# VHH binders against q9yez8, part 10

Target 1, 342 residues: q9yez8
Amino acid sequence: MVEARGGLDPRRLFKAYYSLSPPVEEPRDIAYREFAFQLFDGDVYVRHIGFDSMEELLSYMAREAPKNAYYSVARYSLPTARSMEEKGWLGSELMFDIDVDSLEGCGEVLGDSCLSRGYKQAVRLVEALYRDFGVPSTLYFTGNRGFHVLADCGWCRRLGREERREIARYFTLEGLRLELIIPRPGRRGVRPAPPSPDDPGLRGWIARAALERGVDLSAVHEAIEDLLDDVRVAIDVKVTQDISRLARIVGSLNGKAGLLVARLGLEGFHPGDWLSPFRGEVEFRASARLEESRILGRTVSLEPGRVYSMPAHIAVLLQLKGYGAVAGGEVVVRAAAGWRPL

## First folded at step 21 (VHH)

Design R4
Fold by OpenDDE, look of step 21:
Structure R4 (fold): chain B 342 residues (1-342), chain A 124 residues (1-124)
Amino acid sequence: as target 1 above (342 residues)
Amino acid sequence: EVQLVESGGGLVQPGGSLRLSCAASGFTFSRYAMGWFRQAPGQEREFVAVISWSGDYTDYSDSAKGRFTISRDNAKNTVYLQMNSLKPEDTGVYFCAAKKTYMLYTSPDEYNYWGQGTQVTVSS
């Protein structure tokens, strides 16, 4: 329990959480991973940290109570080395980042609608990785405004920057020639067959998008740009091509929103209190205006100077986002707030 | 109002170079693929080069490959065509075109906006 009288220190909340030995997912081959942490103190980043066991990692997190916690998608022979050459790269998981910031109308607050849209794209990505590349992947909520998809396979690990970029291009559609995917009809009296949902690759996805929109497959050309919008996944190519990218530790808290980095399934995503370890009813003093928005399943609006009664998981989020501060009440911190690693 | 304004055309000798510019206004430039096309007298408009919205991907006609370079500056809302080793057969009016897309198109029919064109003449 953390008393909110006189203000709520985010570090205190995080420390309480990490002190409970929360269900943090162990990174695969933990001893070969570089870890990095952003601390509340001065927003300092600590890099080149290594752990031999999950117990050591948890102990460190309990002690330091990081604002943000990361591990490298790369495996190294010597992860604590400062130079990349000395680290000895052994391979990297394939990582994709989808941020709702890339979505129109999603720039200000962590709204459920934006998260839902991001989630849909992430699901599309997961499905495409499996269907088109034969690569299984795992989907994560980043605890703030994005989703991570991690793919791990033997040949994936060995991919370099350029290969990874090309894979990313498959999803972003940038620079692809549509004529090669869907030939234009009529140059020499030859009419190409319309795309089929059973076609491989992007052609199949275009056909499936057409069907979902009720577009006749023979009329795909007339609606092609709209269909491509459904097929395209707005990933950050820079993230995917980076063999040394840092991913968030699953089960850790995101310092920007106070929500859990959580593994997700493909059945749906409904933001709620299960994404937060913080419970209780608190008083929140707003310092900024927030237009009516749905946040974690609750409709929220704020006027500066007003005090609101609200659940702690929402209040902490709003505080971290700069909309005000918890002014009173008690926050109960739980290690198992509903989320569990799959 | 959407505008594309080409410049940089002129008379050059065979083997010479020109740099064309196309200044765009009236739309979100960074969301559009940009293309260069040319039209010789009595001929159909033909594809020369295209560049993706970010500038990371380009494509060229066979005649342009190795000699021409398309580039863009999204901060200046401008697309460029550097033409080297020019030949008499490169003579024509060069047009800038725009399409809101992530992909690359080589057909003129795919483009929504067009400039007025700039004359390029290669002659001894």
Scores: ipSAE 0.583, ipTM 0.800, lowest interface PAE 0.6, mean pLDDT 92
Fold by ESMFold2, fold request of step 22:
Structure R4 (fold): chain B 342 residues (1-342), chain A 124 residues (1-124)
Amino acid sequence: as target 1 above (342 residues)
Amino acid sequence: EVQLVESGGGLVQPGGSLRLSCAASGFTFSRYAMGWFRQAPGQEREFVAVISWSGDYTDYSDSAKGRFTISRDNAKNTVYLQMNSLKPEDTGVYFCAAKKTYMLYTSPDEYNYWGQGTQVTVSS
């Protein structure tokens, strides 16, 4: 057990975490990956870093205590080279990014409700990758306000920017013509066959969404806008197009919120203290107003100038988000393997 | 208050060109697909061109393909129709239409908002 005693300096907290054998998931083929880090000192972003072993990666992170830690979805023959051509690209995983801030009403709003909405979209994406493409994928919480889905499959690795863009747009639905997928009844009054939950592609997803809502499959047009919104996944297409994209190291801390990058299951997402290695009770001096919100399973509200007693993991998040600063109390930093919901 | 205002119509000889504009206000333009429709005397409105909310996807009627180009500028809340190689059959009132969607729709019945129209006359 290690206790951090110098007050709430985020760099010291991160350093304590990384010094305790953090439960970092080793990227496959680590020697072929480019690593990148954002450091607290000078807010410096360092790239073109390579490691031959997990031991080297963990040693670096313990020494540097990075604010943010990344590895490439690409494999390169020479990952430390400074240019893409010199790196020798060997292929990339597919990466999908769901930014909660892009959801209706979720801007830069702190709160578990918007995270739950993003999670549901991410689960839908994982399910659709498997059902429609035969591709298993893994869902991660980014440690802040987003979710990533990563898939590594043989036919995926060598896809170029254009092919990756088209895969992403399959999920955003932009530019599709609905009448070609779900024809409306014609002038003769003859009705086209209704969609079936066993239909391929979008047609099947619309039918399944209709069943979930109790909508008659022969009447999907009456609820079509809601059904399309249920099926659509609001991913950032530019992330998926980018074969050189950096993914967050699972088990690292996100510098914007002080939360763990975590592998997630598909059966639910309930934010709580398990997303943080920080424990203890602290006094938090607010400098900004926060309307009553549920944050990591706890109801929180703030008035500027007031001091609140709260758990350390919430106070760290609020300080990093600019709502105030820790003014007293103690933070215990713990790191152990296996911090994820099953 | 939603408003769509077309401009750029006029009289042109066969083979000529016109550029139509539609200025939009009163809604979040980048959340709407935009379309151009036309109506000849004694006929129903017919689909000409449509563009997705980002501008990345377009579709055209058979008569417009290869001659007309739809585009949009989301910073200026404006959609355009460049009309080249005009024919007498293109004569009619051209309407701008808007629907809140990421999909493309080609039926006039699907669109929620309409402009007043701008006259295009192709005659020698």
Scores: ipSAE 0.469, ipTM 0.810, lowest interface PAE 1.6, mean pLDDT 88
Fold by OpenDDE, fold request of step 22:
Structure R4 (fold): chain B 342 residues (1-342), chain A 124 residues (1-124)
Amino acid sequence: as target 1 above (342 residues)
Amino acid sequence: EVQLVESGGGLVQPGGSLRLSCAASGFTFSRYAMGWFRQAPGQEREFVAVISWSGDYTDYSDSAKGRFTISRDNAKNTVYLQMNSLKPEDTGVYFCAAKKTYMLYTSPDEYNYWGQGTQVTVSS
């Protein structure tokens, strides 16, 4: 229980959450991972931290109550070393980052529609990794405006920067030559076969997109750019190519929105209160305008200077986003929230 | 209104260099692949170079490879063509073209917007 009278300190909320020993997922091979934390105190980043056990990690998080919590996609022989050379790189998971900011029209604070679009792309990514690369992966919500996909296969771990970049290119489609995927009709006097949804790689995905749009497979070239929009996954290539990238700890809170880093399935994604450990009804004083938006399943609009009654999970999110502050009420913190997608 | 305006053309000696510029306006430049094409008198318009929307990927005609470099500045809505070791056969009107796409295209028929062109003459 956190009192909101006189204002709500986000650090107190996070401290309350981490003090309850929340269900944080243990990173695989934890002793070989570098950990990094952004603290509320001066927004300082603490890096090169190592833990030998989940218990130590949880103890640290309970004590420090980080604004953001990360672990390395890389495994190191000496993760606490300050230089990358001394860390002794042993391999890295393949990581993909999908941010809704990369999607057109997604400028709102945290719109459900944009999250849905991002999720759809993430699902495509997961399916393509499996279908086309034979790689199983894990999908999770970042706790703010994005999704991460992690693949930890044997050959994935050994990939260098350039190889990872090329894999990313498969999804971004940038710089690819369409004629190598779908030859033009009449090129060199031959009539190529139309693409089929059963075709391997991008050819198959383009065909599937065509079918979904009701485009004849023999006429895909007429609508190719629209189809490519459907096939493309807006990943951050910089994230994928970086063998030393930091990923968010699953079960931790994202300091930008106060939502959980949550593992997701492929059955659907419906943002709601389950993404937040914060409960209760509170008074929220708006300090900025927010156009009508659907946030975590609720329609929200704000006018500066007005006080609203709203659920704590939304109020905390809005506060962290800079739209105002909780002015009254009580926030109940629950440790078991956010692990299972609804 | 969409506009592509080429500049930097001129008369140069064989072995010389030119840098062409194409200033774009009226569309979201950073979402478009940009291409350079050229047309010699009595000939068809031919592909010279193309660059992806981010600038990270490029492609060249066989004649341009090793001599020409395409680049872009998305902050300035401009695409460039650095031409070195110019030859008389490089003479022609050079056109800037734009296509909204992630991929690279070498066919002029694929491009949506075109500039008016700039004359490049390589002669002794």
Scores: ipSAE 0.816, ipTM 0.924, lowest interface PAE 0.5, mean pLDDT 93
Fold by OpenDDE, fold request of step 22:
Structure R4 (fold): chain B 342 residues (1-342), chain A 124 residues (1-124)
Amino acid sequence: as target 1 above (342 residues)
Amino acid sequence: EVQLVESGGGLVQPGGSLRLSCAASGFTFSRYAMGWFRQAPGQEREFVAVISWSGDYTDYSDSAKGRFTISRDNAKNTVYLQMNSLKPEDTGVYFCAAKKTYMLYTSPDEYNYWGQGTQVTVSS
């Protein structure tokens, strides 16, 4: 329990959480991963850290209480080496990052609607990876405004930057030639067959999008840009192409929102208190205006200078986002907030 | 009002170089793929080069490949065509075109907006 007398220090909250030995997902081949941490003190990044066991990792996290915690998608022979050459790259998981900031109209702090949209795209990505590439993947909420999809297949690990970029391009659609996917009728009267939902690759996705919109498959060209909007996944290509990218430790807290990095299923995503280890009712003093928004299943609006009573998981989020500060009450920190790693 | 204004055309000797510019206004430039087309006298308008909305991806006609470079500056709402090793057969009116899309198109019929064109003449 953390008392908010005179204010709530996020470091104290995080310390409390990590001191409880929370459920954290063990990175595969932990001894071959580089770990990095952003600490609350000066926002300093500590890199090139290695752990031989989960016990060591958890001990470190309990001691240091990091604002953000990361591990490398890459496996290295010597992960603590400072240079990439010395690290000895052995392969990297394929990583995709979907940020709701990339979605139109998503400017709010952490709106449920935007998260839902991002989630839907992430699900599509997972489905496409499996259907089109034969690659199983895992979906994670980043604890803030995004989703990560990780694939750890044998051939995936060996992909270089350019190959990874090309895979990303499959989802972003940028620079692809539609005429190669859905040919237009030629001048010589040859009419290609319309796309079918059973078609492989992007052709099938376009067809499925057409059906969902009630667009005739023979008329897809007339609505093609709208359909492509539906098919496109807003992936950060820079993340995907980077073989040395750092991923968030699952079960850790995101320092930007105070929410858990959580593995998600494909059946739905309903943001709520289960994404936060912080419980209780607190007083929150707003310092900035927030238009009415649905955040973690609650409608929230703020006016500067006003004090609100609200749940701790919302208050902590709002504080970390710079909308004010917890002014009173007690925050109960729980290791198991309803989410557990697989 | 949507406007595309080409510039940089002129007379050049074989083997010479030109840099064309196309200034865009009246639409969200960064969401549009930009293309260059050319039309010689008595011929149909033909594809030269295209660049994606971000500038990260480009495509060229076979005749342009290795000699021409398309680029863009989204901050300036401008697309460029650097033409090197020019040949007499490159002579024609060069047009800038725009299409709101993530993808690349080589057919002129796919583009929504067009400039008035700039004359390029390659002659000894």
Scores: ipSAE 0.816, ipTM 0.924, lowest interface PAE 0.5, mean pLDDT 93

Design R4
Fold by ESMFold2, fold request of step 22:
Structure R4 (fold): chain B 342 residues (1-342), chain A 124 residues (1-124)
Amino acid sequence: as target 1 above (342 residues)
Amino acid sequence: EVQLVESGGGLVQPGGSLRLSCAASGFTFSRYAMGWFRQAPGQEREFVAVISWSGDYTDYSDSAKGRFTISRDNAKNTVYLQMNSLKPEDTGVYFCAAKKTYMLYTSPDEYNYWGQGTQVTVSS
């Protein structure tokens, strides 16, 4: 238990969470991974850390109570080495990042609605990876305003930066020329074959999107903007092309929102208290205005200087986002031998 | 109000170089693909070079490839065309164009906004 008197220290909450059998998932091949952490002190990232076992990782996290916790998508023969050459790169998983704040109209917006838009794009990505590349993948909420998709496949482990960039380009559509994928008819009535749902790659995907909308395959150009919106995924290409990229440890806390990094299914995403290990009712003193917003499934609004009674998980998020501070009440950290998404 | 203002045109001898600039205002520059097109007297506008909204992807006409380089500076809202090894057939008015898209388009009919053009003349 952590009492919320005279202000709430997020580090003590994180320390309590990590000390109480947290539902952290073991990264695959843990001994081959570089770990990195951002600590609450000093803005310093500590890197080149390795662990031989899950017990060792959990002990570190309980001791240090990191603000953010990461492991490499790469497997290395010597993950603690200081230089990339000495690390001995063995291959990297594919990682895709959907930053909700980069979606149109979603920057600087505190609320659940843009998370739903990002989730839909992440599901589309997972489905397309399997359908178009034969690659199974896993979807994660990053604990703040983003989603990661991670794929560990044998043929993709050794792909270089440019190959990964081209995979990402398939989803962003950036720099593609539509007329090379779906040619337009010429002036003399030359009619190229329309796309077919059995066509490989993007051409087939556009055809399938057209069929779902009831668009005639010979007329896809008439609906092309909507069809492209149906297939495009707004991923951060720099993340995907980076073979040394760090992924978040599942079950760890994100320091910007105090929420869990969570494995997700494809059947829906409904933010709520299940994303937080913090419970209780607290008094929250607002220091900034928040217009009515849906935060983790609850409607919240704030006026500066006013004190509100609210659930701890929302108050912690709002404090970390700079909207005020917990001024009273009690925060309970739920002990977890496991985790139960809702 | 959307404005595209080209500059850098002029007279140059065959084999010479010019650098065209196009300053953009009135829209979110980083959300637009940009292109350079040219028009010789009595001809339709033709594709020269295009660059994606991030600058990461480019495409060139066959006549421009290897001699011209399109680039952009999203902090300065400017797109450039470096033209090297100029030939008399490069003579024409060069237009900057913009389209809100992540894709590359080479047809002038796809572009929403156009500059007034800058004259490039390659003559001995």
Scores: ipSAE 0.451, ipTM 0.788, lowest interface PAE 1.7, mean pLDDT 88
Fold by ESMFold2, fold request of step 22:
Structure R4 (fold): chain B 342 residues (1-342), chain A 124 residues (1-124)
Amino acid sequence: as target 1 above (342 residues)
Amino acid sequence: EVQLVESGGGLVQPGGSLRLSCAASGFTFSRYAMGWFRQAPGQEREFVAVISWSGDYTDYSDSAKGRFTISRDNAKNTVYLQMNSLKPEDTGVYFCAAKKTYMLYTSPDEYNYWGQGTQVTVSS
């Protein structure tokens, strides 16, 4: 039980979480991965770390209580080597990053609605990887304002930077010419065939989006901007290109929001307290204005200088986002056998 | 509010080079694909080059390919056309154009915003 007066130290919260048998998921082939961590002290990054077992990883995280925790999408023969050349690259998973702050109208919005839009795009990405490439993939919430999709397949592992950029282009649609996908009538007056929902690739996705909207397949050009926005996935191409990219450890905490990195299904995403290991009722002193917003399933608004009673998981998020500080109350932290006070 | 201002045109000898610039204002530049088009007297406006909103993807007309390079600087809200190995048939007014899109479009009819143009004359 901790009575918080003045700001609550996020390091203590993270330390408590990692010390209580956290539900961290073991990265596949752990001994081949480079690990990296951002520590609370000075936001220092520690790189070139390797573990031979999950026990070693969990021990490190309990001891260091990292602000952010990562492992490489690459497999290396010597993951602890200091240079990329010495590491002995064996191949990399294919990783996609959807940052909801890059979506129209989401860059300055604190709230759940943009997460829903990002989730829908991430589900489309998982579905398209399977339908168009035959590649199963896994969807994760990043613990803040985004989603990751990871695909591990034999041919994916050996792709270089430019090949990965081209795969990313398929989803962002950037640089594609519509005329080559959905041609308009040529100078000779020939009418090209309309797209069909059974067409492969992007053409088929456009047709299916048109059917969903009730748009005549012969008239897709009249609604084409809406259709393209329906099928486009706003991934960060730099992440997908980077063979040395770091993925977040599932079950670790994201230092920007205090939320869990979580494996997701495709059936829906409803942000709520299940994304946080923190419970309890606290007093929160606001230092910034927040217009009425839905945060993790709860309606929240703030006026500077006022004190609010709220659940700990909301208060921790708001403090990490710079809206104020916990001023009193009790925080309870998740444990393997249940919830324990901080 | 939206403005596209071309510069860098002029008179050059065959085989010479010019660099055109187009300064953009009044919109979020990094959300727009940018294109260069040209118009010779008595001709319709024709596609020269286009660049995607990030700058990562480009396309060129057959006559420009291999000789011209489109580029952009999103920090300066400017798009450029480097024209090398200029020929008399490159003579015309060069316009920059903008469309809010992540795709590439080569038809002038697709573009929403246009500059006033800059004259390029390649002497015979």
Scores: ipSAE 0.386, ipTM 0.767, lowest interface PAE 2.4, mean pLDDT 89

